# VH-VL binders against q9h9l3, part 16

Target 1, 176 residues: q9h9l3
Amino acid sequence: PRKMVAIDCEMVGTGPKGHVSSLARCSIVNYNGDVLYDEYILPPCHIVDYRTRWSGIRKQHMVNATPFKIARGQILKILTGKIVVGHAIHNDFKALQYFHPKSLTRDTSHIPPLNRKADCPENATMSLKHLTKKLLNRDIQVGKSGHSSVEDAQATMELYKLVEVEWEEHLARNPP

## First folded at step 13 (VH-VL)

Design ia142
Fold by OpenDDE, look of step 15:
Structure ia142 (fold): chain C 176 residues (1-176), chain A 123 residues (1-123), chain B 111 residues (1-111)
Amino acid sequence: as target 1 above (176 residues)
Amino acid sequence: QVQLVQSGAEVKKPGASVKVSCKASGYTFTSYYMHWVRQAPGQGLEWVGWINPYTGDTFYAQKFRGRVTMTRDTSISTAYMELSRLRSDDTAVYYCARSGTYYYDSGPRFDPWGRGTLVTVSS
Amino acid sequence: QAVLTQPPSVSGAPGQRVTISCTGSSSDIGLGYDVHWYQQLPGTAPKLLIYDNTNRPSGVPDRFSGSKSGTSASLAITGLQAEDEADYYCQSYDSSLEGWVFGGGTQLTVL
């Protein structure tokens, strides 16, 4: 069986009016929640909006941030060949400008058994915060300091582990 | 309809540079990646690289790094590929092709393709 | 030079079934990346024929089908027609190269 990792990324706004979402932090944890990667990342373009309220990213974090292309290479080396777990993970991959095999991707925002366990509609898109509170009795993304990508990645992995057996069996019967 | 219109054929000497254009229409230019693929006469398809028209980020095949530059002008929905230090073996039809940004859109499949631009490098 | 391996040529009579193989490695098809197929008629640009291993775009006849298993993919054409004479290319993504890769192409001749 392939190793699993969970990923969470924070993005800042670049380009005109800051509408471009650029990768500014990436955190990757293993199955046990150990941090494998956690770096601030410097976008190639000028940051217009740090989106600090949501991203937790501040100007000071970019002083010694890892250039995007270098960070991308580091991240891809970690992800390659792994089952990658994330919440609304397409946003992370898009920010990375990277394609991970569909068969090796697990998006906790689209796992019906997980929603069912949380007494939510199976086909609804629930937030990571809501699912974490409901199923893990833990508060994440609290305060005004922004999100912690490490915390979010860990929560994502823990949520997936709740339905891993059932979902993996489902995927085996219904490959993407 | 979605269309990719490429610039006309080019004839260049060895050592020169060539810049091919690809104008997109019928879709949001910045919502899809643009790839460049070439095909030497009688040969197969070879991926050159891709550009994110939204961010301007580029990714090139190792073979072409240092010689290829991909750019875009979003105001006219046009992508450009410039190849420098041309050699005879760079003679090929160069295609631009569109792909999605992730699996939720059109994904990494190439559709549609431009009609191609013949670049001939000869002394 | 092609990373994916295809037979250089295949042939069949009208109405017959032909199969074109595409063999990759553990860093592309074998890693789980999807395979796409393109048809290139003589003197024209490639056209998407099959995407994500098995899906047909609008306008592609159901005579064309794709499959994937292990490190290889296959394109099958049933009820072969004269108009099917073309070059066919498989495509995937190679993680080791960090880029898209094509097969060497297969020339299909309709006898």
Scores: ipSAE 0.904, ipTM 0.943, lowest interface PAE 0.5, mean pLDDT 95

Design ia158
Fold by OpenDDE, look of step 15:
Structure ia158 (fold): chain C 176 residues (1-176), chain A 123 residues (1-123), chain B 111 residues (1-111)
Amino acid sequence: as target 1 above (176 residues)
Amino acid sequence: QVQLVQSGAEVKKPGASVKVSCKASGYTFTSYYMHWVRQAPGQGLEWVGWINPYTGDTFYAQKFRGRVTMTRDTSISTAYMELSRLRSDDTAVYYCARSGTYYYDSGPRFDPWGRGTLVTVSS
Amino acid sequence: QAVLTQPPSVSGAPGQRVTISCTGSSSDIGLGYDVHWYQQLPGTAPKLLIYDNSNRPSGVPDRFSGSKSGTSASLAITGLQAEDEADYYCQSYDSTLEGWVFGGGTQLTVL
């Protein structure tokens, strides 16, 4: 069986009016929640909006941030060949400008058994915060300091572990 | 309809540079990646690289790094590929091709393709 | 030079079934990346024929089908017709090269 990792990324706004979402932090944890990667990342373009209340990113974090292309290479080396777990993970991959095999991707925002366990509609898109509170009795993304990508990645992995057996069996019967 | 219109054929000497254009229409230019693929006469397809028209970020095949530059002008929905230090073995039809940004859209499949631009490098 | 391996040529009579193989490695198809197929008629640009292993774009007849298993993919054409004479290319992504890769192409001749 392939190793699993969970990923969470924070993005800042670049380009005209800050509408471009650029990768500014990436956190990757293993199956046990150990941090494998956690770096601030410097976008190639000028940051217009740090989106701090959401991203937790501040100007000071970019002083010694890892250039995007270098960070991308580091991240891809970690992800390659792994089952990658994330919440609304397409946003993370899009920010990375990277394609991970569909068969090796697990998006906790689209796992019906997980929603069912949380007494939510199976086909609804629930937030990571809501699912974490409901199923793990833990508060994440609290305060005004912004999100912690490490915390979010860890929560994502823990949520997936709740339905791992059932979902993996489902995917085996219904490959993407 | 979605269309990719490429610039006309080019004839260049060895050591020169060539810049091929690809104008997109019928879709949001910045919502899809633009790839460049070439095909030498009688040979197969070879991926050159891709550009994110939204961010301007580029990713090149190792073979072409240092010689290829991909750019875009979003105001006219046009992508450009410039290849420098041309050699005879760079003679090929160069295609631009569109792909999605992730699996939720059109994904990494190439559709549609431009009609190609013949670049001939000869002394 | 092609990363994915295809037979250089295949042939069949009208109405017959032909199969074109595409063999990759553990760093592309074998890693789980999807395979796409393109048809290139003589003197024209490639056209998407099959995407995500087995899906047909609108306008592609159902006599074209794709499959993937292990490190290989296959394109099958049933009820072969004269207009099917073309070059066919498989495509995937290689994690080592960090880029898209094509097969060497297969020339299909309709006898």
Scores: ipSAE 0.902, ipTM 0.942, lowest interface PAE 0.5, mean pLDDT 95

Design ia168
Fold by OpenDDE, look of step 15:
Structure ia168 (fold): chain C 176 residues (1-176), chain A 123 residues (1-123), chain B 111 residues (1-111)
Amino acid sequence: as target 1 above (176 residues)
Amino acid sequence: QVQLVQSGAEVKKPGASVKVSCKASGYTFTSYYMHWVRQAPGQGLEWVGWINPYTGDTFYAQKFRGRVTMTRDTSISTAYMELSRLRSDDTAVYYCARSGTYYYDSGPRFDPWGRGTLVTVSS
Amino acid sequence: QAVLTQPPSVSGAPGQRVTISCTGSSSDIGLGYDVYWYQQLPGTAPKLLIYDNSNRPSGVPDRFSGSKSGTSASLAITGLQAEDEADYYCQSYDSSLEGFVFGGGTQLTVL
């Protein structure tokens, strides 16, 4: 079986009025939660909104941040060929401007057995924070310092592991 | 309807540059990537690169890096491809084509295509 | 420059079934990237025929079908018609090149 990694990205606002979501941090962990990648990333355009309350990104984090194209190359090298687990992962892939095979993608925001386990409607989109609290009895994304992409990636992987067997079997029977 | 209207045919000398335009209509220009694909006479399709009209980020095939520049003007929903240091083997029909931005939208399928712009490079 | 491998030409009589193969590698189709097919009628721009391996866009007859297995994909055309005479291209993404790749194209002749 293919190796699994979990990814979480933080984005800042660029472009007019900061409406463009640009990658500013990316964290990747392996199956065991070990950090494989965790870098601040410098967008190619001027940052208008750091979105700090959510992203946790501050101006000082961009001083020695890795240029986007370089970071993208590093990240893609890690993701290539792996099953990538994420929460609302389309946002991460979009920020990376990257196409990862659907068959190798696992989005914990769209796994009915996971929601069922958390006593949530199967077809509802639940937050990572809620699922983590409900199923792992852990609080993430607390405080005013913003999110920790490493923490979120680790939580995402742990959540997936709860339903991995069942979901992988489902996907085998129902390939995307 | 979704349409991609390309600029007219070009005739260039070796060493010159050519800039082809692709005006999009019928959809939100910045919500889709724009690809450029060329086809030499009697040959197959060759991917040149793509641009994210929203961010302006570009990604080129290795073969064209250093010679190709893709840009866009969002105010008029137009994408541009400029190829410099033209050679005879750059003679081709150049197509612009739209795709999604990730697999959960329309994904990397090219639809629709422009009608193509013939670029002829001859001494 | 790497391309997906297609037979240069295939032919069939009206009403027959023809198949066009598209062979990739472990860095494209074999890695899990989806395959797309395009039809190019003489003197026209390519048109999307199949997306995500086996899906037909609106307006594409069900005579056209796509499949993918391992490192290869296949386009099947049943009930071949004269209007099907065209060039057909498969397309995918190659991770090693970090770019999209096309097959060499297959010229379909209806006898």
Scores: ipSAE 0.908, ipTM 0.947, lowest interface PAE 0.5, mean pLDDT 95

Design ia169
Fold by OpenDDE, look of step 15:
Structure ia169 (fold): chain C 176 residues (1-176), chain A 123 residues (1-123), chain B 111 residues (1-111)
Amino acid sequence: as target 1 above (176 residues)
Amino acid sequence: QVQLVQSGAEVKKPGASVKVSCKASGYTFTSYYMHWVRQAPGQGLEWVGWINPYTGDEFYAQKFRGRVTMTRDTSISTAYMELSRLRSDDTAVYYCARSGTYYYDSGPRFDPWGRGTLVTVSS
Amino acid sequence: QAVLTQPPSVSGAPGQRVTISCTGSSSDIGLGYDVHWYQQLPGTAPKLLIYDNSNRPSGVPDRFSGSKSGTSASLAITGLQAEDEADYYCQSYDSSLEGFVFGGGTQLTVL
């Protein structure tokens, strides 16, 4: 079987009025939660809104941040050929301006068995924070310092592991 | 309807540069990637690169890196491809083509295509 | 030159079934990337014919079908018609090249 990694990205606002979501941090963990990648990333354009309350990104984090194109190359090298787990992962891939095979993608925001396990409607989109609290009895994304992409990636992987067997079987019978 | 209107045919000498334009209409220009694909006479399709009109980020095939520059003007929903240091084997019809930014937005397929711009490089 | 391999030409009589193969590698089709097909009529720009391996855009007859297995994809045309005479290209994404790739194209002749 293919190796599995979980990814979580933080974005800042660039462009007019900061409406462009640009990658500012990316964290990747392996199946065991070990950090494979965790870098602050420098967008090619001027940052208008750090979105700190959500992203956890501050101006000081960008001083020695890895340029986007370089970071993208590093990240893609890690992701290629792997099953990639994420929460609302399309946002991460979009920020990376990257296409990962659908068959190798696992989005924990769209796994009915996971929602069922959490006593949530199967077809509802639940937050990572809610699922983590409900199923792992762990609080993430607390405080005013913003999110930790490493913490979120680890939580995402742990959530997926709860339904991995069932979901992989489902996907085998119903390939995307 | 969604349309991509390209600039007219170009004739260039070897060593010169050419800049082809592609004006988009009928959709939100910044919500889709714009690709450039060329086709030499009697040959197949060759992907040149893409630009994200929203961010301005561009990505090129290895073959064209250093010679190609893709840009856009969002105010007029127009994408540009400039190819420098032209040589005879750059003679081709150059197409712009739209794709999604992710699978939710039509994904990595090209639709629609412009009608193409013939670029002829000859001494 | 082309990353994906197609037969240079195929032919068939009206009403017959023809298939066009598209063979990739472990870094593109074999990695799980979807295959799309394009039809290019003589003197025109390519047109999306099949997307995501087997889906037809609006306006494409059900005579056209696509499939994917392993490192290869296939375009099938049933009830071949004169108007189907064109060049056909498969397209995917190659992770090793970090770019989109096309097949070499297949010229379909209707006899």
Scores: ipSAE 0.903, ipTM 0.944, lowest interface PAE 0.5, mean pLDDT 95

Design ia39
Fold by OpenDDE, second read of step 14:
Structure ia39 (fold): chain C 176 residues (1-176), chain A 123 residues (1-123), chain B 111 residues (1-111)
Amino acid sequence: as target 1 above (176 residues)
Amino acid sequence: QVQLVQSGAEVKKPGASVKVSCKASGYTFTSYYMHWVRQAPGQGLEWVGWINPYTGFTFYAQKFRGRVTMTRDTSISTAYMELSRLRSDDTAVYYCARSGTYYYDSGPRFDPWGRGTLVTVSS
Amino acid sequence: QAVLTQPPSVSGAPGQRVTISCTGSSSDIGLGYDVHWYQQLPGTAPKLLIYDNSNRPSGVPDRFSGSKSGTSASLAITGLQAEDEADYYCQSYDSSLEGWVFGGGTQLTVL
């Protein structure tokens, strides 16, 4: 069986009016929640909006941030060949300007059994915060300091582990 | 309709540089990746590299690193590929091709393609 | 040169079924990356024929089909027609190269 990792990224706003999301932090944890990667990343474009209240990113974090191209290479080395778990993970991959095999991707925002377990509509898109509270009885993304990508990645992995057996069986019978 | 219009044929001497343009229309230029693929006469397709028109991020095939430069002008929705230190085996039709940024927005499939630009390198 | 392996040529008579294989490795098709197919008519640019292993874009007849298994993919053409005479290329993503790769191309001749 392939190794499994969970990823969560924080993005800042770049481009006109800061509407474009650019990678500013990436955290990767293993199956046990151990941090494999956690770096601030310097976008190739000028940051217009740090989105601090959500991203937790501040200007000071960019002083010694890893250049995007370098970070991307480091991250891709970790992800390659792994089952990658994330929440709304397409945003993370898009920010990384990277394509991961669909068959090796697990998006906790699109796992009906997970929603069902949380007494949510199976086809609804629930937030990571909500699912974590309902299923793990844990509060994440609290306060005004913004999100912790490490915390979010760990929560994502723990959520997936709740439905791992069932979902993996489903995927085996119904490959994407 | 989505279109990619490429610049005209080029004839260059060995050692020279060539810059091919690809003007995009019918879609948001900065929302899709632009790829360059070449095809030598009677040969197959060879991926050269790609650029994110928004960020300017580029990634080149190892074979072309140090010799190819991909750029874009977002104001006119145009992508450029410059190949330097040309040699005879660079003679090929060079295509630009669009792809999505992720699986939900057309993904990594190339569609559409430009009509190609013939670059001939000869003494 | 090509990372993906295709037969250089295939042929068939009108109305027949032909298949074109595309063999990759553990770092591309075998890793789980999808395969796309392109048709290139003589003197023209490639055109997307099949995407994500088995999907047809609008305008592509259902006599074209794609499949993927293990490290290989296959393009099948049923009811072969004269206009199908072209070069066909498979494409995927190679993680080791961090880039897209094409097959060597297959020239299809309609007898």
Scores: ipSAE 0.828, ipTM 0.922, lowest interface PAE 0.6, mean pLDDT 94

Design ia40
Fold by ESMFold2, look of step 15:
Structure ia40 (fold): chain C 176 residues (1-176), chain A 123 residues (1-123), chain B 111 residues (1-111)
Amino acid sequence: as target 1 above (176 residues)
Amino acid sequence: QVQLVQSGAEVKKPGASVKVSCKASGYTFTSYYMHWVRQAPGQGLEWVGWINPYTGLTFYAQKFRGRVTMTRDTSISTAYMELSRLRSDDTAVYYCARSGTYYYDSGPRFDPWGRGTLVTVSS
Amino acid sequence: QAVLTQPPSVSGAPGQRVTISCTGSSSDIGLGYDVHWYQQLPGTAPKLLIYDNSNRPSGVPDRFSGSKSGTSASLAITGLQAEDEADYYCQSYDSSLEGWVFGGGTQLTVL
């Protein structure tokens, strides 16, 4: 378990009625929370719904955004061979059209020891906002202008560190 | 029943192109990736590339870039693979195969496969 | 040339156990990518046999099992039967090639 990064993505709506989620921003931080990558990404399909209330993505962000295939290549080079931490992270991998190894994936939305620390049901899916407030005394996703994927990735890494030793030992005994 | 039905065998001359079709039924065509895999006579399996039928976005194995084009027609749930500038060593059975789009669905495994389309390239 | 290395052939008597190895590299199996196995009966298309290293789809008997360790994977067949005579392929993802990769195939003969 050498190097770890945390990832968070923001999606916009594409396809009929804007129901398909397409990648429009990706942020990656290292173990110390330093930003390794933070780019707006132009989806390969027409954007129907920017979902700005949650995504923070506006039309102006797409003007100089990196095209999806190029951004995907850049992101995958960073992720390759690393433990990748995220919150509901399989949605991020689906948006990247990529299957990261299960053995190198950590999902803070489904870590029983983390839920126990937050006095939450052990097997419940907990929001990043809730866990961050409870365990780090920090408010994220504040206001109505959408989420910050940098802020969310940093919070996700800090949450994982709270249970890292215990959870890594668990996964060594119980490979996914 | 999930089914992939491929077009019939083709005989081509070197330098020509071939376009193989793969019609899907029994599932939502745009919700899964489509892969193409070939098998030369007496040889193993070789991945050619894949298409996301929803977006039309494609990724090709390095060996085939510049010669292969994968497309689809969502109105008839059909994927296509076209290989150009054919050579004798392109003689193979060409399979289509379905995979999921993330681990919580079918994941990356290839299931099902089409029955294959023999493409013969001869002088 | 196959990216993943399999023995070209293996054989066993009915009722016995055979194993088929699949050796990759640090850019595929060694990076943690899962291994899938396909059975190809003579004259037919490949069929999913094992996925995600060790899972059997419905209809595959428990005589078939898979495992993965380090840069290698293994398919085991116990209680060998005549109908197991087929070609077997392993598959994974390779980050340096940016794509899906197969083993060269193993012809299993039931003696």
Scores: ipSAE 0.729, ipTM 0.899, lowest interface PAE 1.7, mean pLDDT 92
Fold by OpenDDE, look of step 16:
Structure ia40 (fold): chain C 176 residues (1-176), chain A 123 residues (1-123), chain B 111 residues (1-111)
Amino acid sequence: as target 1 above (176 residues)
Amino acid sequence: QVQLVQSGAEVKKPGASVKVSCKASGYTFTSYYMHWVRQAPGQGLEWVGWINPYTGLTFYAQKFRGRVTMTRDTSISTAYMELSRLRSDDTAVYYCARSGTYYYDSGPRFDPWGRGTLVTVSS
Amino acid sequence: QAVLTQPPSVSGAPGQRVTISCTGSSSDIGLGYDVHWYQQLPGTAPKLLIYDNSNRPSGVPDRFSGSKSGTSASLAITGLQAEDEADYYCQSYDSSLEGWVFGGGTQLTVL
């Protein structure tokens, strides 16, 4: 059986008007929630907007941050060959400028059985915060100091574990 | 209509450099990756590298690292590939090709392609 | 040189069915990466024919189909026509090389 990891990334704004989301932190946890990776990452472009309120990223975090290409290599080494779980994970992969195999990707923002369990519309896109509160009775992303990517990755993994058996069976019958 | 218009054929001596251009139109230039692929006469396709036109970040095939430089000018939606220290085996048609940034866009499939630029390296 | 392996040539008569195989490894197709196919008519640039293993872009006839299993992919052409005479390339991503890779190409001749 393939190993499973969960990923969550924080992005800052770069490019014109800071509208480009660039990777600034990446956290990866294993099936048990143990942290495998957690690094601040220096974007290749000038940061225009730290988006601190959401990202939790501050200028001081970039002083010794790992250059993007180096970090990307480290992260890809961890992800390669594994089932990767994330929430709205397309944003993370996009920020990494990386393509993970679809068959090895699990996006908790698009798992109908998970939404059903949370008494939400199956085809709706629910937030990680909402699902975590509803299904795990835990508050994440509290306050205005920004998100914790480790916390979010752990929550994502725990949510997936709730529907893992059912969803994996579904995917086996309906491969992408 | 999405189009990629490449510069004209080049003839170079060994040891020289060549810079090929690819002008994009019909779509948002900075929203897609630009790839370069070459094809030697009578041979197959070989991926050279890609650039993110928005950030300028590049990724090259190992074979070409240290010898290829990809750039872009966003003001004119043009990508460039420069290959230095040219050898005879660099003789090929060089293509630019567009791909998406993630699966929800157009993913890693290449579409469309430019018409190609023949680069001939000969003594 | 090519990371993905294709037969160098295939042939068929008009109206027949032909298949082109694309064999990868555990670091590309076998790892789960999708396969795309391109058609290159003589003297022209490649054109996307199949994407994500089995999807056809608009304008591609349904007599073209793709499939993937294990470490290999396959392109099938039914109702072969003279205009199908071309080179065909499969493409995927190789994690070990951290880049896109192509098959060696297959020359299809319509008899």
Scores: ipSAE 0.817, ipTM 0.917, lowest interface PAE 0.7, mean pLDDT 94

Design ia54
Fold by OpenDDE, look of step 15:
Structure ia54 (fold): chain C 176 residues (1-176), chain A 123 residues (1-123), chain B 111 residues (1-111)
Amino acid sequence: as target 1 above (176 residues)
Amino acid sequence: QVQLVQSGAEVKKPGASVKVSCKASGYTFTSYYMHWVRQAPGQGLEWVGWINPYTSDTFYAQKFRGRVTMTRDTSISTAYMELSRLRSDDTAVYYCARSGTYYYDSGPRFDPWGRGTLVTVSS
Amino acid sequence: QAVLTQPPSVSGAPGQRVTISCTGSSSDIGLGYDVHWYQQLPGTAPKLLIYDNSNRPSGVPDRFSGSKSGTSASLAITGLQAEDEADYYCQSYDSSLEGWVFGGGTQLTVL
């Protein structure tokens, strides 16, 4: 059996008008919620919008941030060969400019049994915050300081663990 | 329709540099990655690298690192591949090819391809 | 040279079934990465034939099919036609190389 990790990334705005989403922080936790990786990442381009209220990223965090290419290499080494759990994880992988095998990817924003457990429509896309509150009775992403990618990654892993057995069986019968 | 139009054939001496262009049309240039693949005469396909036209980030195959530079001009939806310190074994048809940025965006499959640009390196 | 291994050539008579194998490793196909196939007619650029192991793009006949198992993939062509004579390449992603890789190519001859 493959090891499982959960990932959450924060992005800032770069490029014209800050419309480019660039990786600025990445957090990876193991099955038990232990932090394997948590780094601020310096985009290769000038940051136009820190998106602080959502990302939690501030200018001071970029002073000693890890250059993107270096961080990407570190992150990929951690992810390679593992089942990677995330919420709306395609955004994280896109920011990493990385392709993880579909068969080794778990997106908690698209797991019908998880939504069912939360009394939500199975085919709806629910937020991590909502699912965490409903199923774990925990508040995340509160306040004005922005998100914590470590907190979000941990919540994502805990949510997945609630439906792991059922979902893994489903995937075994219905491989992507 | 989606099209990739490449620059014309090039003849270069060993040690020189070559810059091949690939103009994209029929789609949003910055929404897809651009790959470069070469094929030596009578040989197979070899991936050279890719560029994210949106961010300008590049990723090269180990074999070409230090010799290849990929760039883009978003104003004219054109990608460029420059290969320096050319040698005879760089003689090949060089293709540009489009792929998605993630699985929801046509994924890493290459489609379409340019018609290729022959680069001949000879003394 | 090529990371993925294909037979250099295969042949078949019109109407027959032929298969082209693509063997990878634990760092590419075996790791779970999807396989794509390309057809290259003589003197032309490659064309996407199969994507994500078994899907056909619009315009590709259902005579072409793809499959993947373990560290290998296979392209099958049924009802072989003269127009199928071409080179065929498999493609995947190699995590150890951090890049896309191709098979060595298979030349299909229609007898």
Scores: ipSAE 0.901, ipTM 0.943, lowest interface PAE 0.5, mean pLDDT 95

